# Designs tried in a protein design chat: miniprotein binders against q9h3h3. Part 48

Target 1, 235 residues: q9h3h3
Amino acid sequence: EDGFTAEHLAAEAMAADMDPWLVFDARTTPATELDAWLAKYPPSQVTRYGDPGSPNSEPVGWIAVYGQGYSPNSGDVQGLQAAWEALQTSGRPITPGTLRQLAITHHVLSGKWLMHLAPGFKLDHAWAGIARAVVEGQLQVAKVSPRAKEGGRQVICVYTDDFTDRLGVLEADSAIRAAGIKCLLTYKPDVYTYLGIYRANRWHLCPTLYESRFQLGGSARGSRVLDRANNVELT

## First folded at step 5 (miniprotein)

Design u37
Fold by ESMFold2-Fast, scan of step 5:
Structure u37 (fold): chain B 235 residues (1-235), chain A 81 residues (1-81)
Amino acid sequence: as target 1 above (235 residues)
Amino acid sequence: RRYRITVTVEGLDEELFREVVEEVREFAEELGLEVTVEYRDGRVTIVIEGLPREAIEKLLERILELAKELGFRVTVTIERL
């Protein structure tokens, strides 16, 4: 059952990655054009497979904003996948530490803060805030899913370059909070995504490293970030 | 450019508090920094100022490993100066 769920999620992710993306690229587009682009492509109205009544007539896999300094680097994903197969065959323990070492060895270091929101004004407002933070340089890159045919929640992903750099992960959380986001955030390294490790997996690994909860004052960062596995709270 | 880190541990016995303080002191000493330690009603608060960004992750790794080994919860506050 765990394998079946992971296979379905992996297939859906692959299809979205292969379909066209709507991108605001601050490396080549003036920041002054962002507001018009956000008005043209609100994520609550952009449909996954296209519709004459939506902003898009063709399929859209993701809606993304690239910061001025963004340089994509997924590392050696093929080497990571080969090493993962070898590890499974070896019979050695599969632990968070083992995956961390594989990720470091193959330079697959990116990760993301995730927020799940229902289609509507709050989603569009949250995305606009994140997009502005990216274009203004407080965040590096972000993307949001289009609206699925059956509805359901959409996801905003805010990426950091290195999940092993905890300060960088926390600085991204602070920038998200400064953009006005108050909902629950969870942080997942991309190594888990590339290996198809989701919530219900046979190794009983938690792909979520951190949870961020908004705090009304009291904390230095405006939020409380919990790493349950290591018994640490970052404020 | 420089950071202040505050490590707070609550509900430990004096021997465990000593281990946490010593771990943080050893790290700070390697960087030529002093720590401020306050004990108050079953709580220890350790403050280091002047940490470069590169040292933050190394210190966090040491604190997290110790917390995991000893089974206690730690609160870490990191402030950019």
Scores: ipSAE 0.340, ipTM 0.747, lowest interface PAE 2.8, mean pLDDT 84
Fold by OpenDDE base, second read of step 6:
Structure u37 (fold): chain B 235 residues (1-235), chain A 81 residues (1-81)
Amino acid sequence: as target 1 above (235 residues)
Amino acid sequence: RRYRITVTVEGLDEELFREVVEEVREFAEELGLEVTVEYRDGRVTIVIEGLPREAIEKLLERILELAKELGFRVTVTIERL
């Protein structure tokens, strides 16, 4: 009974990345078609494996919206991974600064705001708000996980081009809040995902750089953003 | 006495799933436990085999903390082998 190692979970995560995506691409599709696409593929009804009666008959890894300015740039992920293995072998201290420098060196700078929502109207409404913000150019790209068979929460990921650009990260938070999203947001760099850095890792690295909490009557942003590494509020 | 602890995690997205399992695995390794993870249809089953009981209890506590923190449901079954 072969216990699925982290390699198997990385493989399931790679498997959903390998499954077909339902994509609305604003570069090729008129913005006027977005509402019909959202109605056809509500995330709360799109199923991971294409269950009978779902809008999808085949497996879906992600539902995504690409903005007009979207340009995929993953950087040198292979070079990053090799440098990470060498760093681990060296026995040198690993810090958030080390990961930041690795990310910069290999141009792996993408990151994402994450929100977890239960399936249903609130999720579909949140996704519709995000999708509009992407198509209107306030955000570059977003994706949402399909509904799992067991239910549970679905994730919406809203990407930024550079996790080291604090202003860009904060602008994306503002755009998410302007889209009507009031839940907790956490920001995770993709470099942490590529290096297998999760919560409670042996290096005691926090995989979440920022946390955004909605605040009624606050600043123009309508949120309070915490830098988790420094425990400082970003205003 | 061997115990099989089956932790079923339901309704995790892939990214959250990956985070949970890596955290559980790393924590189990620190405790000297063998952890088997099965994933099917969005359901994660974590099978933990080993002793001492105190290490298993600590791992369960960590899983429950994670479940609370990340807001997923966990079902724990303990079988005596």
Scores: ipSAE 0.005, ipTM 0.254, lowest interface PAE 10.4, mean pLDDT 79

Design u38
Fold by ESMFold2-Fast, scan of step 5:
Parts: sequence; C-alpha cells; structure tokens
Structure u38 (fold): chain B 235 residues (1-235), chain A 81 residues (1-81)
Amino acid sequence: as target 1 above (235 residues)
Amino acid sequence: DRYRITVTVEGLDEELFREVVEEVREFAEELGLEVTVEYRDGRVTIVIEGLPLEAIEKLFERIMELAKELGFRITVTIEEL
C-alpha cells in the first residue's frame, strides 16, 4: 500500500494468494506441535520464491495459523464486485457509508489488523507471539508474508470476522497487545482489498479504518485507538 | 569478550519509570542477559551485561524503539569490557 501503484499491489497480492501457503491449522493439529513448526518456519528466513539454504525450496505465498474455532467466510465477493461496477455507473456518491452498505449486503465483512516489520528477530518474535495467541484462542486467524527478494518490510495480518463490529475489532487489538506487540497497527476491511482500493484512489477513500498505538500510563497497559473514518479516539 | 550496555533515563514520572525498567528487564531476560538497576541523583541507570554481541545489539535496538514509543530521550552507551 505504500510505494507502489494499485495495479502492482493487486498483482502481487493475487500471486501470493495463488501460491502454496505454509499453514499451522489448530483445528486438526495439536497445540504441542506449534513451537517446532515456528522454529522450522521463521518468517525472516522463509523466502517468497524459494531458495536452497532457506526453509523452503519452492514458492510460499503466505505463512498462516488457523485457530481451533476458525470458520472462513469470504461472503459473496462476485456479487460485491458486480454491485461496485453498478455503483460507479450510477453516478451515486461513493463514500465510506456506501462501501460499508455494499459489504453488509454481500456479507463481505472480514477485516484485519496489519503490522509491518523488517526481517529479523523482532519479526520472528512478534509472529511467534501472534501464532500462540491464535492457537490459545485469543485470536481467530493470522498470516505473515515471506521475505521478498528485493528486501523490505514483511507484514503480519490478524483477521477479525466483522469489521462493522467495533467491539470485536477492539478486542482483537487488546489480544495483540497482550501477546507483547508494541508497534503501530492499522486496521483494513477486506472489502477495500477485494475492490482494489488502496491509499491513492480516485474517490479519496481511506482504506484504513483504525490505527492502534501502544500506550503506557493508564490503569492497565493498552493502546490508543483512533477511528480514521470519523477522526475520533476510541480509547 | 563481555559487553555492557548502560541506559540512563531522566525525568520520567514514577509509573513511566517503573514501566521502562520492567520493559528493559523483560527484553534482556528474553535474550539471556544480566540486568542491574542503579538509582542516583534523580536518574535511573540500567546496566546490562552479557554475551553474545548480537544479543546486546538486539536489546539496544529495542531500547531505542521503546524510547521513541514513549516519547522521551534516553542515553545508551555500549562498551566492550
């Protein structure tokens, strides 16, 4: 979402989704196997297109952990895309509210907290904390990008079922913080991703709904969450 | 070889002060390093000793990031013993 065109970002995302994933699935795999799996596949060492001498010899699109209660539901993405085309043709104003309504109508409700970290110990440690939180049931599902050939930051995505459920989004933020994560987090609904809406779009829409910053000094450790759509602080 | 990181923190409220000390201690323990906390003249000096050098460098990176997150300035010195 930063530093590339929307076409380039969409093409990269599609390629990653189509390539094989390394998955720890807690629905079918005992939790006792997680630490060995994390040691075998540290994100800083797993390469996007495979490399002799890395943990993978073949391409890996994503490294993911599925929680025991995880139940995927992408909704009606095709219906969403058709309705989006109709909306653009209609001349009706394109606003966050109209996208929210399209997402609700077509049940495309998932969203994700994103964090970007450079390859190294910090990334691997953050991913291990998130993965354990998923397997222990505090989060539902997460994935992390493999290391790109060009270098640069890797991304950890922590998903929630419903971006319109503010309390659920905030509970996920709390669980991420409880897992030891202190970096900046941003929250993006998947509806923006499916429609190819990135930061530089012609409708001037902000695909980021929330930002979370780590904060000390309250009665409990937590975070300061900003609602970007309404420009108000929630915590 | 042994290395020492000396971290000096100034002018923090008691709560923030305790949080910083605890955070640095947590990071050092994760890396297998020894931590000593010293109080003097309204300052806290946190001394961290150990091996390997890579662990000391990783801890330094995290300390600097914590300072940035909390919006204060700290002084960090790394010396080979």
Scores: ipSAE 0.000, ipTM 0.074, lowest interface PAE 25.2, mean pLDDT 74

Design u39
Fold by ESMFold2-Fast, scan of step 5:
Structure u39 (fold): chain B 235 residues (1-235), chain A 81 residues (1-81)
Amino acid sequence: as target 1 above (235 residues)
Amino acid sequence: DRWRITVTVEGLDEELFREVVEEVREFAEELGLEVTVEYRDGRVTIVIEGLPREALEKLLLRILELAKELGFRVTVTIEEL
């Protein structure tokens, strides 16, 4: 039942977004409280459904940190979805350029760097570094998934305001690397999430715009950033 | 207990194929196991034989997480050797 697996994963993702979030909001909470909050809610120990012995007694969909300047702007998601349905009904070609234009027209511009790490000290350390970068203003907002009952890797998402702003996307990568993160990162625009393009078999669209790999070269530390759409290195 | 896992990924996205293949290869190499990869008709098929149960479980979860994150369809066949 291959179809069952895809539908099950989609349902679980929706449930996580709808369940309560644990949030450190730097707009209203002093930065001095972050270390205590991180110690109270290490993502390797926060369980999805509030297992006995975890720091949470209730289900948690996401653990998030909002920066001081964070201003949520999802754009016109309803208008985007209506335009998407019209486009599909029209029979016109669906391309990355068409989706980019829909995103711009409806101001659905946010995107995110994604990293997947096994539960444990390395995940908690990576999340703490990301959270501090958010509170100190090097990043805008981030979230991490709680520990699933079955185990498996957890995901850290680091958001940027505008996926068309290449410099902003690269600055976020640099801040992630400066926080000590060395794993593979992939960047995805939220417009693809809102339109369900992650099931891209129908459209054959690449949902990933950029890929970042850590590399130590000579005396300089850095990452290799690849523009997947154009197959061009931005290192 | 030793297991065979066959993973089939559908799509034409080379990045998708690379990420899945690299993840599976890295996992198998850490266990000293060989990986068979075949690209055919817009699909990639990956086969690993000789996995212990706990390793099979971990690999399956990694593949399912990648499928969720990247939004692709994956078909997994598991059989005990």
Scores: ipSAE 0.000, ipTM 0.091, lowest interface PAE 23.9, mean pLDDT 76

Design u4
Fold by ESMFold2-Fast, scan of step 5:
Structure u4 (fold): chain B 235 residues (1-235), chain A 81 residues (1-81)
Amino acid sequence: as target 1 above (235 residues)
Amino acid sequence: DRYRITVTVEGLDEELFREVVEEVREFAEELGLEVTVEYRDGRVTIVIEGLPWEAVEKLLERIAELAKELGFRVTVTIEEL
């Protein structure tokens, strides 16, 4: 419990980002090779720190699929961090609106839909569906965590370029649902990750902007999306 | 691209229904669009068609502000025409 602080989570994320990634890059690799790559590297079997009995003998931080149009833009993260420190020392209220403005000012606009699944068939099947949607152009980029040594749920992250572009965020949700995903999804802007906004944060901010729940029949999107800050449900 | 928006509020608060209907009607009139309103068994459903995405965003912002101010949940269905 005590090990699950914002500092602990940030350190784990940093380590994963710095370790090698297994990448299927649709910009340079034919789409016909995807199924073989997915069979070679199912996320339930790829180990975080490597194991001779797994698909990898060396550490893997993330398993990722890049779409044909993928062009990474992290914005000015250094400027964001400096502005965040200044805001905290200023004593001014820290609100979702204030963080949104910092993100816009420093062009730190990316965000992601998150899904947490236990290691096993459902995780591997969900990841395969997401990966195919990325390679086919319905999604831009996605990654999934490898299996941790201690076990636990793994996370699939499906990125959008701009969390302020509600249409883009909602279109990504629709594409995830069209790929056969039925579990709970939450959407988090990367600015919140960079600034350490997690569950039970000091400012009592909701760590996600949207929540998506699968809906059986009779919806325009296949899901119900809640705008958590404004208590507006989109269907 | 053009969109259809369906706004639904459930409850027994007649004053709340009037507030939501008027907010949507005023917005639609500014764009030269008509709204369809249906009252049924403790809910109001408001439909507006022909919105560009920029107008959908503005409408969602106005509804979100109203929902936050008056403390209710609203359901919005967005369909591409």
Scores: ipSAE 0.134, ipTM 0.691, lowest interface PAE 4.1, mean pLDDT 85

Design u40
Fold by ESMFold2-Fast, scan of step 5:
Structure u40 (fold): chain B 235 residues (1-235), chain A 96 residues (1-96)
Amino acid sequence: as target 1 above (235 residues)
Amino acid sequence: DRYRITVTVEGLDEELFREVVEEVREFAEELGLEVTVEYRDGRVTIVIEGLPKEAVEKLLERIAELAKELGFRVTVTIEGSPEELRRLAEEILKKL
């Protein structure tokens, strides 16, 4: 994702964004075709750089599903990055509140729930559930990484349009849980991605805003969501 | 003929420790064996007793694959085992 440095895994992430995507776009494709598309492109089998033994012979950066109402809005990323550089040179404190304010000022509001799963049936099953929720309108848009040459976990990203809208973030979590997902989820605002905030950043910022854990014995909502910055449970 | 295996996972991401613990517990439960787990700052230690030789080899392979996929460090100690099984554990861990 945009904002990372070239010498590390961040450069490969940027390349993935630039390479072709396999997209099921519910704005132009009937929902009845989803199951066949999922069977054709299970994420555990789609290879990052193409392979004769996989569903793709050419590179694939991401596998994505766009909901019927999906309308992309990345905001003013250039203005955000310029303001970020000015903030760093100003010597003023860099805090979660400062980043939130920069994001609001430049309308960079989207964010995503992240889940990391090993290649295999569980990943493919989880992705199918998420994709159906997107096509049915419970979620707006989602993507999953293809299988890397070196192996390793793949990531499913489920986007919301405004990370400052806590109810919207929690509704997305509920929809993910309703789709049968039980693994750990973390929520990251795209502003953090654009500015290169990750684990071990120099400002000691937590790289995610929320954490969701599935818990048995709950009522309709099967998870607890923690606001990581304030260490407060939201449910 | 039965083996005691101690699995130690190190890192700052305690959520990954839970995934390893659950994977190991599920494997042991399929064999009707007990698992003892201890959490310590930045480290989890998992002990399994009573594993037959064939199960030790399968467990080591699954742990190595999981460690490689999740990108964390794993140390496995096998007690009461033949030299060959300890050598196998070392070869698997070298692939990390």
Scores: ipSAE 0.000, ipTM 0.082, lowest interface PAE 25.2, mean pLDDT 75

Design u41
Fold by ESMFold2-Fast, scan of step 5:
Structure u41 (fold): chain B 235 residues (1-235), chain A 92 residues (1-92)
Amino acid sequence: as target 1 above (235 residues)
Amino acid sequence: DRYRITVTVEGLDEELFREVVEEVREFAEELGLEVTVEYRDGRVTIVIEGLPKEAVEKLLERIAELAKELGFRVTVTIEDPRLRELLERALE
């Protein structure tokens, strides 16, 4: 226990999304400029609320890289939230299946692979690898949190368009591994994030669908991916 | 893109092995593809070659639902020579 509530975490996430982002947009910026941009804005040194001694003097919510083919589609988040409130008042069971159906109905299909790393060289190196994979077209979009005022680990999020597309989720995992990432990865649909459902929730739902662990032995893809909801191991 | 899928199940009785084999075989037949099946001491291994991307996604969904319904563990290996080449290069 850290003392933070789900409401506190949701409020901080909303603030980060609304604060300015540092973006390398490969749709409008030459790929040759990426290395200089990464050197200017290492995530271990970019501060959440600004600091004259850091790369930023003003608040930064996220540091992001958009791929050349990236096309934002959040779906109908407002409709999803309205349907979620209706579901809670209906008395109908709240299960992974019902959330999946709400997400499909409202086209809120994106999801993300997450990795949590302490501020430092390994975080910056991992982010650089992910950013290059995005700009080179192996991944579509990614973001990393700035260094929090309270400290703690930072998160890299690598997005896929459709969490119900298992092969697309696995292809992103393979691309992350090909970028040199060896740490634990977890995959979460954005529907859980938009509804404020985190690991400790009153419905006892697991917002993590997949876990990926680096492993060359016995694996065709360099990792083992466990489907948390089913008795399926993907290699 | 053409994929090779290997489905492996262990620790089931022969009747449950049959359900997995029939699910995969029926799926492959719909696509005009052949399956290779190997039975060895409490394990069944099913191989399909030549699957397009959209077919792999549908097969994975069917296998996951079946594994969930029947309460057994299944291992699915997905091979794409292109992705394997990139991974081997990065891990050197």
Scores: ipSAE 0.217, ipTM 0.671, lowest interface PAE 3.9, mean pLDDT 83

Design u42
Fold by ESMFold2-Fast, scan of step 5:
Structure u42 (fold): chain B 235 residues (1-235), chain A 81 residues (1-81)
Amino acid sequence: as target 1 above (235 residues)
Amino acid sequence: DRYRITVTVEGLDEELFREVVEEVREFAEELGLEVTVEYRDGRVEITIEGLPREAVEKLLERIAELAKELGFEITVTIEEL
């Protein structure tokens, strides 16, 4: 289940990261300007490659909101990639544990909760809720993909600083739920993205570490979180 | 009339299977249909209320597109209840 699909997804991700971003940066912009910015750039209307009929005439790779305390740290991605090539050449087994150790060694610790939504009201409403939570300080940073020219679902990514900090990952899930999000969420460490671990990977690794499902009813307004690697419920 | 659409997915990991289920559900909702989704050992059973024949054909075409895009094999069965 190796090959083209993982390479194609990695190339698309790289292109998006390198194209211009539309950013609301709460470190330099007052929170009072957020609602106007969200109205100007709803993700269901912002086009990936620009369109005179959309809010953008030029390409947009991502629409992002940075929290007031956001301080990016990508770690040593070059060292990670070199170590990954050496690991593959060594013949050592490729497991979640070996990837985790590579990530720790090279300080590539960030990760993200992912949600996939069709273009439309639900996407724009979900993004607005997430953006407000980021600006209010409940989340650190988030981004959403623009609308592809051929259509398809868009993705909202909500980042955490350290995928090995389980409590921090769960706190982000709680904040997402408190923002009114009820759809399926999956958590992916950025190390998997840098190394091209996607659904059809040659090592048969689960491409996500956690899964969150909203629970309707009961005493909690929250979610049930599953640890995918150990098949154990955390909530 | 009521229709039952059963989608059987083969050769997928659990994350890709969930994405297929969500995409099928979202497309059915776009068609204005009430949908109940059941997960059964690599199968999705979708029960739909008030589905006309033309909507069934659109849903089947979308399911086939998803199978091609995501590189998996599926089997679809439709029953009029």
Scores: ipSAE 0.000, ipTM 0.121, lowest interface PAE 20.3, mean pLDDT 73

Design u43
Fold by OpenDDE base, second read of step 6:
Structure u43 (fold): chain B 235 residues (1-235), chain A 95 residues (1-95)
Amino acid sequence: as target 1 above (235 residues)
Amino acid sequence: SEEEKIRELAKKLAEEGKLVIVVRFKGVDPEVIRRLAEELRRLAEELGARVEVRVEGDVVEVVISGVSPKDAIELVLELEALAAKLGFRVTVTIE
């Protein structure tokens, strides 16, 4: 178990969000430049703080790829948080349904498939596959964490616009699998991140809604997706 | 626009030469809060501001002084962008 607590990973993610991003934006950059960009900035070599000999001389929070159809929409995160505080104060039960309703009400609907990979060829190859899928329009946006000084696993995040759109979530899983990714995937709504719902939270909420496991010889999707809230297989 | 409001606020605050920024995020680990405070400090220092960061529970207070109007606008916009991205509640006040 990589000794990084969920809290440490969350801290790193938050800090990384403040540092400059290395972005390939398919809206402004020709797709033909993607391979050169990937070769220049392999995630396993890009360092969080711009270590000597790394491709980056300055700190990098994330490496990201934006697709042609990417439109950032964070919704009303402030309103969401205010409502969340009020809810906690009310003493009303907090359920996944409650969070879903808060998210809908405040239009904070984004979510992401998460995969954790050790630094190296497998990570870089996985990222290249995801980046191509984004540029080709199979996925909208993805990011990968740079290499930390302490080492450990890097995370690739593949976003979907609406965690309540089960079909869209499943389509993203299929696209990830089609890109050659075989590792475990977990899907986390951004609302859970914004509200500080991590592993072992006081509300006993599962911070991930879906889990995808690669299936050998399975359907065209090549994965089994579990709805963790309901403990039901969706595929 | 929300951005225009932020710019107007930043300009006003810059004219007074002091910004107090309170970032709130409840339910986050103290270590996360600490790191956020450090990053906020870094961001403000990169803009040539004098920065004091205070952490009280789930609240990060950043006192920024010596900021040009331009830099103040940039800083406020960056903080708002960060808040939106990370799901923080940001309050910008003059102290």
Scores: ipSAE 0.000, ipTM 0.205, lowest interface PAE 16.8, mean pLDDT 80
Fold by ESMFold2-Fast, scan of step 5:
Structure u43 (fold): chain B 235 residues (1-235), chain A 95 residues (1-95)
Amino acid sequence: as target 1 above (235 residues)
Amino acid sequence: SEEEKIRELAKKLAEEGKLVIVVRFKGVDPEVIRRLAEELRRLAEELGARVEVRVEGDVVEVVISGVSPKDAIELVLELEALAAKLGFRVTVTIE
């Protein structure tokens, strides 16, 4: 029964991926053009399905910034999905370890730090900071959702190449904090997104692996990072 | 209205045991179509329907069959909404 909700969420994610993206590609566009692009397309004003009163009249699935050295690698997503169907049919327990093994076997290793912010100045300011860090080479790639008709919070996704590389995940967190971000961050491997692991999933799995909370003093990193899967403080 | 006519046609064809819902795509990557077809297959299975993907020239069709008459109208409306979001059209045809 819960499968219907997971299927609906997966369809919405596919719709966003298939609709046009507004992209600043630092591989082909001079960094000096970033500020004008950010002013033209503030995420709090770009609408999901277009509106004559917004920067876009046509649908926009995502607003993205690609770093100069960015090279996408999704792995074998088709093989992952086939293995997932077999696993569900097998009757074996579905755990974080089982999903991690599927991801490694099929080279679906990317993941992302997520931050959810209400539409407004703080969202636009946070996105500008992240976009600048991407163009300057501190982060590899990021995207932000457009404003939905239903309202609610928007999401900024900051990607890393390998969710099993703890150091790389923590380095991305540090770069996000250095960009001035102070809100709660959670880290989700893309394998969970491809397999429809969201909040209130039927397997009762936590949909994120790491949690980062800003702290004013303490470590040079400026944050406290918790490994939620192992219940261990990393910083 | 156009939607009302489509709903009435879908219901009539389903009652005759002939309902086949065809979702057509233009210029979409075949890998993306396979992902979408899998999602639609899982959704159709919940309704007791079958799905298959047909490739005809530069048009890809997702064919859904075996829906109950009571589910046909609801499915057509949901597919119309999904088509608007994904940039494709739904056609109801006899088979």
Scores: ipSAE 0.000, ipTM 0.087, lowest interface PAE 23.8, mean pLDDT 73

Design u44
Fold by ESMFold2-Fast, scan of step 5:
Structure u44 (fold): chain B 235 residues (1-235), chain A 82 residues (1-82)
Amino acid sequence: as target 1 above (235 residues)
Amino acid sequence: DKVEIRVEIETDDPELAERIAREIEELAKKLGLEVEVKVEGNKIIVTIRGVPKEAVEELLERIRELAEKLGFKVTIEVKELE
C-alpha cells in the first residue's frame, strides 16, 4: 500500500510551509534591490535547517519572490478538505473531474510549474532568471526550496492563478522559457497538494496535467507542451 | 566479470522522482558501486557501473521491489563489460 508515502510527503511539505521564508516582495521593495538579494541568498547555498557557514543560521522553508501585482488567494482550503472527506465517505467515484469540480466550488484554483535541478550554478542561474521575470511582471510568484542537509535536487515552483485557464498556464510556460529555462517542466494544480495526492496514490489519479519540454526550431515558444491526461500535444 | 546496469524510470511526479533517484543511488553506494543519474524528459536514467556478475540478480530484485513499493515504471538493461 502507498498511503504512507503520500503522508510522509505531505508532512515534509507542511514543515517547510510552517518554517520561515526568505521573501523578495516586489510590492514593497524596489526592483533595483533584486540582484543584491539574489547574490545574498543563492538557493544552492541556503540550507533547510540553518548552518553558521551558510547565508542562514536559522531554518528556511522556502525562498520566494512576489510580483508587484501578486494577490494571494488560496481559496477555501478548509471547505475543500471537509468536502474531500465527505466525498470519500459518499461512495461516489473519485476522478479528475470530481476533484476539478471540488477545486472550482471552493475556489482553490492555483497551480504551479515545477522544475527540479541539482544544487549548483545552473540552479542559481535558473532561479535568478525566474525571479527577474516575476519582478518584471511576466510571472506572478515563484519559490525555490533550500538545500537539504543530505543534498539532492531542489525544486523551483512557478505559480499561476487558475489551473483551469489553459491559456494562462501556457503563457507562464512561455515566460519561463523566455527566461532561459531549458529543463523539463511539469504542471500540478494545488488542489492535489492540499489533499495530499501525489503520484502512486490509491485513487490512481495523475496530479500532473501538463509537461513541457524544451525544443529548438520546432516551436515559436521554444517548448513542446503535452496534455498528460489526454496524451495530446499542445505546441 | 562485471556489468553495467541502466535503469530507466518513468514518473509524472518530480518530487517522487527525486526520492526514487536518491533511493537507488543510496543502494548502489551502499554496495560500493559507481552511479550516474541523468534526466531526459519525463524519464530518469540511472547507470550503475562495475556490478559483479554474481551480484546482478540481487541488485535487480531490490530495484524491482523498490519500483513496486513506490509505484513507478522501470525498464532495466544489463550490458556486459569486456
Scores: ipSAE 0.000, ipTM 0.089, lowest interface PAE 23.8, mean pLDDT 75

